# VH-VL binders against Ferredoxin-fold anticodon-binding domain-containing protein 1 (FDXACB1), part 21

Target 1, 94 residues: Ferredoxin-fold anticodon-binding domain-containing protein 1 (FDXACB1), of Homo sapiens (Human) (q9brp7r531to624)
Amino acid sequence: LYPPCYVHDVSFWIDQKKGFDELEFHTVARAVSQDTIISIQFLSRFQHPKTQQVSLCYRLTYQTCDKALTQQQVASMQSQFRKEIQQHLYVIPR
Below, E stands for the ipSAE of ESMFold2; O stands for the ipSAE of OpenDDE; V2 stands for 0.75 times the mean of E and O plus 0.25 times the DockQ between their complexes.

## First folded at step 12 (VH-VL; framework fv_sotevtamab)

Design w2 (from w1 with light chain P33V; at its last look DockQ between E and O 0.11; V2 from the best seeds 0.00; counts 0 for: pae E 5.0 > 2, placed apart)
Fold by ESMFold2, look of step 12:
Structure w2 (fold): chain C 94 residues (1-94), chain A 123 residues (1-123), chain B 112 residues (1-112)
Amino acid sequence: as target 1 above (94 residues)
Amino acid sequence: QVQLVQSGAEVKKPGATVKISCKVSGYTFDDYYMHWVQQAPGKGLEWMGRVDPEDGETKYDPKFQGRVTITADTSTDTAYMELSSLRSEDTAVYYCARDYYPDISYWRYFDYWGQGTLVTVSS
Amino acid sequence: DIVMTQSPDSLAVSLGERATINCKSSQSVLYSVDNKNYLAWYQQKPGQPPKLLIYYASTRESGVPDRFSGSGSGTDFTLTISSLQAEDVAVYYCQQYYATPTFGQGTKLEQL
């Protein structure tokens, strides 16, 4: 009775001087997915022991009411999202 | 001892440009963002934009985009805000404000403020 | 933009009495990475720049008297002055820094 959900994690290195804008991250995610991302959940922070670089990990849940998504469509959205955050948020996807 | 010292009051005609300075001391200028905040007479505070003095990167509120230019000169530890095409509603006190250096977040609160610069625009 | 709304717009309080100022944001200012509320309070006396009082909703800046306290979470925040002093007459602003900074309209605190 419910459309399938697709769950994909994204992790990335941040620029600690520039910082990470969480609201803008949410905005980019929803724009790229045309609002098919229904949940964005912070999972973890990791600090690399050698470089001291900080990485963040978020979980994205894709679902629509309007039409069925395929795994291939979601993978394409996820790939585009990784490009967009690198372009706009001072992050390097892992 | 952190200090932000702004240039003096200005009187301008409509259509003119004003450039105000904010000279810092007591900290490493390159390590902190410098923000500019407008306070019109009898009104509250409105964020205008910021500059990263290290690389010159800026971000502006859309209300001021296209008329405001914020710069930093690391050789003199001085930030500047230039507002062009002045109108009577730009009459305000303008503050520079330092954000407390970011650890992980993009935005922070403002721990030190300049004394303010009154700009009066009258025909 | 996150809209910040303060109440009341003005308030008169007798010396030694409690003053309470409310601030409401149009959306949550909780940063999920560090689980802190990105809200600050400022005091502004006539002819002076704003002065930081409180950050992370409830942490006092150094040198700020104990009578100032902040509380709240998510979208609803309060600044409390437990026992008003004459030098506390000022305008008070809340400000969020979860996103592009925005300020409340200010609350003028007067001595009754």
Scores: ipSAE 0.693, ipTM 0.896, lowest interface PAE 1.0, mean pLDDT 92
Fold by OpenDDE, look of step 12:
Structure w2 (fold): chain C 94 residues (1-94), chain A 123 residues (1-123), chain B 112 residues (1-112)
Amino acid sequence: as target 1 above (94 residues)
Amino acid sequence: QVQLVQSGAEVKKPGATVKISCKVSGYTFDDYYMHWVQQAPGKGLEWMGRVDPEDGETKYDPKFQGRVTITADTSTDTAYMELSSLRSEDTAVYYCARDYYPDISYWRYFDYWGQGTLVTVSS
Amino acid sequence: DIVMTQSPDSLAVSLGERATINCKSSQSVLYSVDNKNYLAWYQQKPGQPPKLLIYYASTRESGVPDRFSGSGSGTDFTLTISSLQAEDVAVYYCQQYYATPTFGQGTKLEQL
């Protein structure tokens, strides 16, 4: 039997001049999740028709086999991740 | 046309500080990041860091972090690179380079370059 | 950091012949958002700064002759000069900009 898998999406606005560092995004995700993230998938890009602001959406999949991972733990890591990307990247979580 | 003109060659002693300038023309200075690249004699290219002239925000390569300071003066359309605690291995040609950025990339490639400034560090 | 490795270190090609320079990245430089390879090629002649030739792995910079072309994806890239001209003698560098910019060690292209 495989351990439970948890999936969370994250969306954020970007600064087009500053740009988005995808690799750093992945690095921060791995660090915050303590390597429980097994997949990071780009889902979609959205551009606001009025403001022209651009947002990105990624899907994060959490799973571990060496310890119990609960929905609450993943939710907490996801919340922390949103805070970290806002702090380290030029993004604003949606 | 776009031009990046750097200050002249420098000769410094170990432990000294050097400050190189890069004056631009032919485009809006604060619309593009200005980068600095090091090239030791007969060697390859190494990215040092960059500045956003609009707000002064900088990013440095960890190799130079703590010794390099990159600034921009929008009143004179001039970017600066200051390197302190100079060592013999800092002997190199230093280039300023304007970036061009694609749609949403954080990191950049460089479409215009200064002519380079030779810095020689010797006792 | 993403390490860029070029091959060969030096290359001698006769005028009119094809020159091929390879560049490998230690990890993919393909951006998920736009599905583009964040790879550039530069030409540098003695006493001059580098000159941009190619960006996005295969897009020629304005003014660059058609004989220059870039190809590849992910971690493997190639710069090709279809018919070497005398003025093409130079050192060529690849550079990724998916992460903190890093350059290949350079390939010296000489006339045979």
Scores: ipSAE 0.763, ipTM 0.927, lowest interface PAE 0.7, mean pLDDT 95
ESMFold2 (binder alone), look of step 12: mean pLDDT 92; pTM 0.938
ESMFold2, look of step 13: ipSAE 0.144; ipTM 0.777
ESMFold2 (binder alone), look of step 13: mean pLDDT 92; pTM 0.938
OpenDDE, look of step 13: ipSAE 0.716; ipTM 0.919

Design w3 (from w1 with light chain Y56W; at its last look DockQ between E and O 0.66; V2 from the best seeds 0.00; counts 0 for: pae O 7.0 > 2)
Fold by ESMFold2, look of step 12:
Structure w3 (fold): chain C 94 residues (1-94), chain A 123 residues (1-123), chain B 112 residues (1-112)
Amino acid sequence: as target 1 above (94 residues)
Amino acid sequence: QVQLVQSGAEVKKPGATVKISCKVSGYTFDDYYMHWVQQAPGKGLEWMGRVDPEDGETKYDPKFQGRVTITADTSTDTAYMELSSLRSEDTAVYYCARDYYPDISYWRYFDYWGQGTLVTVSS
Amino acid sequence: DIVMTQSPDSLAVSLGERATINCKSSQSVLYSPDNKNYLAWYQQKPGQPPKLLIYWASTRESGVPDRFSGSGSGTDFTLTISSLQAEDVAVYYCQQYYATPTFGQGTKLEQL
């Protein structure tokens, strides 16, 4: 059988004047998950037709063979990641 | 007619501080980040840092962290770069440069540059 | 930091001939949200500031002659001058803006 693999998407509104630093997004993801996030995939960009706000969506894949990851551990990492990007990247998570 | 006009050349002793101004015209100053770039004689270009004139937020290259201060005064449409504890290797031309700001990226390219300010550090 | 490496360090080209300058980044400069390569080219003449030529790897800045073109993707980029003019003698720099800005070391283009 295969090691568990957990997939979570994260969507967020950006501050269009400050801008979005994709490399820093990857750095924060790896730091808060202690490199448990093995894949970060850009999924979509959406501009709200009335407010003109832009949101981005990324897919995060959590896995490691040297940790017995549980759904609860991954949920905790995902929650912390959402807090960290809000603090560091000028984004509002959804 | 975007224009970035820098203050004149400076001669400094080691250990001194220099403060260079960059006065802008032809655009809304607080809508664009202002960057500073160092070019030592016969050398390439090295990014030093930037400021958001609207709220004063800054970011610096680690090479200059602790010695550089970049500020903006929106009442005079002027950015400043202050470099302290000058060394002979700080002898260079210093440029202010405006980024281009049309989309969602954090980092951008530089569409307009000041004429440059030569700082010479000698004993 | 992303290291930008240009080649050659200097290049001599006859008027009317094609000049080619290469730039390589230590990692990809493709920005996912707009699928563009965050790579710019600048021209710098003695005693002058850099002048923007190309952004997004291949988009020519307004007022730049169409003999200047940029190409490449990911980590490998090229600036091409299709027919060299005397006023094109300068130093050329590539710059990435995917992350904290860094510049190539420069390529001096001379007239043979």
Scores: ipSAE 0.697, ipTM 0.887, lowest interface PAE 1.0, mean pLDDT 91
Fold by OpenDDE, look of step 12:
Structure w3 (fold): chain C 94 residues (1-94), chain A 123 residues (1-123), chain B 112 residues (1-112)
Amino acid sequence: as target 1 above (94 residues)
Amino acid sequence: QVQLVQSGAEVKKPGATVKISCKVSGYTFDDYYMHWVQQAPGKGLEWMGRVDPEDGETKYDPKFQGRVTITADTSTDTAYMELSSLRSEDTAVYYCARDYYPDISYWRYFDYWGQGTLVTVSS
Amino acid sequence: DIVMTQSPDSLAVSLGERATINCKSSQSVLYSPDNKNYLAWYQQKPGQPPKLLIYWASTRESGVPDRFSGSGSGTDFTLTISSLQAEDVAVYYCQQYYATPTFGQGTKLEQL
């Protein structure tokens, strides 16, 4: 009875000096997805043993009941999301 | 030891512009964000914005956006806060404050503060 | 932005007695990647800048007496002075930096 949901993971390096604004991360996700993201889950943190750089991984779940949502549309939104967070949150997508 | 020393008190008329300085010593200036905080007489603390001295990147509170300019001069280890179109409600003590962070974690708090600069806006 | 609300606005406590100040955030300030609460407490005396007391909700800054302690997680936090001293009379502020930093309105602590 429920429309299909699509799950995508996003990983990125963070700037330890700039920090990572998790609230803004959520805001950008909702904006880019046009409110089709129904959940954002933190999955893991990785720190490079040599460079000490830190990366984060999040799981985004897309779903909507008022319009058709395809795998291709979600993939496009995910791609745009990666671009937006790089520009706004001082992160480097992996 | 870490020290943040601000410029002296200012008296301005409405519509004028004020520029306050914050000179640092005891640490590497461009390794830490510098923040500015406003405190009206008998009132609480309000964050205005911050600057990254390394690249000059800034972030402002929407309340002050458009009127405040925060800059940093790495050659003199001095941060500046400029507030234009002054109003009577801008009468306050302004503080610079260092944002500390360790190498592998985020410590988003203000561990060192300037002594404050009183700005009085009156006709 | 995240709104910080302290309670009470003012508090009078006798010397040697416990003082408790509460702080509530409109959103959780727990950062999942680090599992840290980005909540700090400051003490401000007249004519002086704020002084950092507690960061990460419960870690005392160097030089801060043991009678000061911070607790809580998510949206509810508490600053406790186990035994009030005369020099503890001041205004206390909570502050979050989960998002752009915001302060509570302050709590004036007086001596009875």
Scores: ipSAE 0.026, ipTM 0.704, lowest interface PAE 7.0, mean pLDDT 91
ESMFold2 (binder alone), look of step 12: mean pLDDT 92; pTM 0.938

Design w4 (from w1 with light chain D34E; at its last look DockQ between E and O 0.64; V2 from the best seeds 0.00; counts 0 for: pae O 4.9 > 2)
Fold by OpenDDE, look of step 12:
Structure w4 (fold): chain C 94 residues (1-94), chain A 123 residues (1-123), chain B 112 residues (1-112)
Amino acid sequence: as target 1 above (94 residues)
Amino acid sequence: QVQLVQSGAEVKKPGATVKISCKVSGYTFDDYYMHWVQQAPGKGLEWMGRVDPEDGETKYDPKFQGRVTITADTSTDTAYMELSSLRSEDTAVYYCARDYYPDISYWRYFDYWGQGTLVTVSS
Amino acid sequence: DIVMTQSPDSLAVSLGERATINCKSSQSVLYSPENKNYLAWYQQKPGQPPKLLIYYASTRESGVPDRFSGSGSGTDFTLTISSLQAEDVAVYYCQQYYATPTFGQGTKLEQL
């Protein structure tokens, strides 16, 4: 009865000089997913003890009630999302 | 000590182009973003855009997109702001401002500013 | 685009009295990964560039007197001058850089 939801985590290295635009991150996520993302949750921050590089991890939850949403469709959107954030947010997906 | 020294006042006619410089000293120029801020007489501050001197990458406010060009010359430690198609409403003081980020922290504030450059646009 | 709104637009305070300036953002400027509010306060006197007073909402810049303090989180912020001095007469601006930077419209602080 209730439409299925799909959960995917995304991790990426950030550029501390250029910073990380979290608002833009959310905007890109909504755009790439065609508004099927219902939740974006920050999970963790990791800083490499030697290189001092910083990575972030977010959890994205996909769900829609007006059309069928499959695991494959979500996986595809997740893949596109990784590409988009790399191009626009100065991050490197892990 | 950190210093940002801007070029002198400019008087331009509508439709003209102005280019303002901001020479820095006291720190490594290409380690920090350089921002430009507009302030019309008696008005508030408006962010125009910024440049990464290290690679020349820029970001502009949509209000100025298409008319503003921000550049950096690492050989002279100088940032530039060029504004074309000048209008009377472009009459303002323009500031360069350094974006500081401490170690293992993020920036997002402007700790050092130039003295400002007045640009007057009138026919 | 995050809109910053200060209140009041102008304020007159007697010497030695408390001055309070508020700043509201149209969206939260709290950056979750660092748990920091990307909110700064500036002081500007006539003919001078702005001077940084507070960053990350509540951290005083080096050299800024203790009478200046910043508080708040998310969308609501406050700059407080505990005891107004004559040299504090100026225009004050809040500024966010959670997204592309934007400033409040400014608050003119005068001596009563």
Scores: ipSAE 0.019, ipTM 0.726, lowest interface PAE 4.9, mean pLDDT 91
Fold by ESMFold2, look of step 12:
Structure w4 (fold): chain C 94 residues (1-94), chain A 123 residues (1-123), chain B 112 residues (1-112)
Amino acid sequence: as target 1 above (94 residues)
Amino acid sequence: QVQLVQSGAEVKKPGATVKISCKVSGYTFDDYYMHWVQQAPGKGLEWMGRVDPEDGETKYDPKFQGRVTITADTSTDTAYMELSSLRSEDTAVYYCARDYYPDISYWRYFDYWGQGTLVTVSS
Amino acid sequence: DIVMTQSPDSLAVSLGERATINCKSSQSVLYSPENKNYLAWYQQKPGQPPKLLIYYASTRESGVPDRFSGSGSGTDFTLTISSLQAEDVAVYYCQQYYATPTFGQGTKLEQL
């Protein structure tokens, strides 16, 4: 069956004073996945009732029309993406 | 109550450097980013960059090709913008502007502005 | 960068009449975590700095008269002055803050 879709969620704590740059998040996702992420959907915002820390959750959908993605390739891209957002977006992945 | 007061107009030759000050009062300087905006004669507004006065972190528009330096001195509640290697195209009014962050966003809008500083670059 | 395009470049409106100014962004300025359009409007009179009128596309800043209203979503936005006053003669700018701030080219509003 081709082309399959792979769906992975990512959630992370943000730095509330620095803030979260949603456009840069999209940019990093496209770069790491070599444009195989076709959809990035905001799912939820959570604010911890005691600490007031905020986390965000996004859903990433991986798919291509011109190459067969494997689960291993997608897992590798997802792992690198989590590393890149920590380095560039003032976030701590969960 | 909130006030942003900029240094006076400057006339410069091409290749020179200008440094504009923006002294604030009526709020806690460390708590808000300070931005700089250029307005060339008869033209619109262009964002130049910003500084976080608390830790000195900056971000710049690539248009200024590493010619701009934005700083903050929390001991005097004053922000500065320095533009080097001046060209005729740099003739403009320069504004400092405070952002406001009521939410979790990285970018914000500008609720208070300085009066503007005219810099004229003429050979 | 997100390009902001205003229309018209200038318009003339009689006192008491409605003025409308349009602003279009090259991509959406809807900030998902807050579900708000990150679009502001400013008024600039000659020899003065810009003055904030509207943020979140439709929220008036404190002290701004209720004849000013903002509307729109995503990429298409409008500033409306329901009944023009003489003191409303100015240049108006839209500005997005979804990404690196960019401004529209400005719209000059004149009294007929």
Scores: ipSAE 0.720, ipTM 0.899, lowest interface PAE 0.9, mean pLDDT 92
ESMFold2 (binder alone), look of step 12: mean pLDDT 92; pTM 0.937

Design w5 (from w1 with heavy chain I104L; at its last look DockQ between E and O 0.74; V2 from the best seeds 0.00; counts 0 for: pae O 4.8 > 2)
Fold by OpenDDE, look of step 12:
Structure w5 (fold): chain C 94 residues (1-94), chain A 123 residues (1-123), chain B 112 residues (1-112)
Amino acid sequence: as target 1 above (94 residues)
Amino acid sequence: QVQLVQSGAEVKKPGATVKISCKVSGYTFDDYYMHWVQQAPGKGLEWMGRVDPEDGETKYDPKFQGRVTITADTSTDTAYMELSSLRSEDTAVYYCARDYYPDLSYWRYFDYWGQGTLVTVSS
Amino acid sequence: DIVMTQSPDSLAVSLGERATINCKSSQSVLYSPDNKNYLAWYQQKPGQPPKLLIYYASTRESGVPDRFSGSGSGTDFTLTISSLQAEDVAVYYCQQYYATPTFGQGTKLEQL
């Protein structure tokens, strides 16, 4: 009755000097997913105890009611999203 | 102590190009972004863009995109802002400002500023 | 981009009295990764560059008098001068750095 939703987590290292644009992160997510992402949730922050590098983890929820959305389609969008944030947001996916 | 010293006032005609310099001292130049801010007479502050002196990477406000070029010379610890196709509305004081990013600060605020450079565009 | 709107545009306050300046952002400037508001306040006097007063919405920059304080979270912020001094006459700007930096239009603070 209710369309299925798919949940994927994304983790990446950030560059403190370059910065992490969280707003742009959301914008890119919406664009890559063709507005099928209904929720983006910050989950956790990890700082490497030796290198002091910082990584962030977000949870993305995909869902649509006007067309069929498959797990494979979402996986593809997630992969593309990882590529886009690496290119545009100065992050390194984990 | 940190100092940002800008070049002197400029008078230009419409359509011309102006290039302003900002020489820094008192800190490692390539460790911080350098930003440029425009302020028209009697008006507010407008962010123009920034440069990473370490690799030359830039980001511009869309309002100035295509007309502004921000560069950095690490050999002289000097940042530059070039504005082309000048218009009367470009008459303003232009400031360079050092970026500061404390722990996990990913966008920027400005702790040190140049003294400003007045650019007058008039026929 | 995020639009910053200050209020009022101008304010006249007597010496020793409290001055309050408000700043509203079109979007929240609370950054999830570190739970900080990316909001700064600047003071600008005639013929001078802006001077940083407050960052992270409520942290005073070194050397800034205790009478200056910042408060608020999300989209609504306030700069307060508890007891106005003559040297506090200036234009004040809020600025967000959650996204590409943008400034409020400024508030002119005068002595009444």
Scores: ipSAE 0.020, ipTM 0.730, lowest interface PAE 4.8, mean pLDDT 91
Fold by ESMFold2, look of step 12:
Structure w5 (fold): chain C 94 residues (1-94), chain A 123 residues (1-123), chain B 112 residues (1-112)
Amino acid sequence: as target 1 above (94 residues)
Amino acid sequence: QVQLVQSGAEVKKPGATVKISCKVSGYTFDDYYMHWVQQAPGKGLEWMGRVDPEDGETKYDPKFQGRVTITADTSTDTAYMELSSLRSEDTAVYYCARDYYPDLSYWRYFDYWGQGTLVTVSS
Amino acid sequence: DIVMTQSPDSLAVSLGERATINCKSSQSVLYSPDNKNYLAWYQQKPGQPPKLLIYYASTRESGVPDRFSGSGSGTDFTLTISSLQAEDVAVYYCQQYYATPTFGQGTKLEQL
């Protein structure tokens, strides 16, 4: 009986003038997941060769120590997280 | 060639409002954020807030509890900071400062500063 | 807020000798997307505004003498003046810009 671990990536375009607030990104992730996200890993930066737009990709790992998460609970948290970053961080999720 | 020139020193009574100007030259005002920083006598530096002159968007430090209003007038290339309900602890030098641009990050360091404006709040 | 703590509060250094000022942040200021430490250093002389010396922890601003250097990573940073000059007497501040800007309380550098 090992608590399951769920991994989901999120990628998004940033607003090049406003910029991207990485600490706020972490804060939103922890808030919407009620601290079940135990790891947030930066994976990549992509700059579109034609438009020069910048996209970032992060990996989120969901797990708890004392109550098993379901896939549906994690999917719901991930969906809400994508909405919250669009609303608060000047990003467009991909 | 970049210059930030602030309005002169002011003496105010408690409860009054002060409005400090910061006129810029030597760069495109709309393209950079303008920040305001407080330095109380013998103390360090404290960030107050910023404005994006292009769209008027602002962000403030909660410590000023709705007393600060930062604006920008692109027709005169001038930023303003208004601090209301003045208290004796608001006696300080106030700086305008430009952030470095462009970058990926939301927050930046300050490459050019105004000369400072002393505001004295006395009973 | 990210708390910035400088040490020492003041120091006195002989002309031509090395001065070292430390700055510690309450959390990492490493910005993952560009892998840079978002830490700046400023010099402030009496009656003057702060002057930018260093950004990205170790990059000198244009016109800053080579005797000024910055180092460190994550939460621990230093400003080094390799050979103190009389004009280097000032207060020095570190500042993080990983989040809402915050400054250290300053370090007063004096000539012995």
Scores: ipSAE 0.736, ipTM 0.900, lowest interface PAE 1.0, mean pLDDT 91
ESMFold2 (binder alone), look of step 12: mean pLDDT 92; pTM 0.938

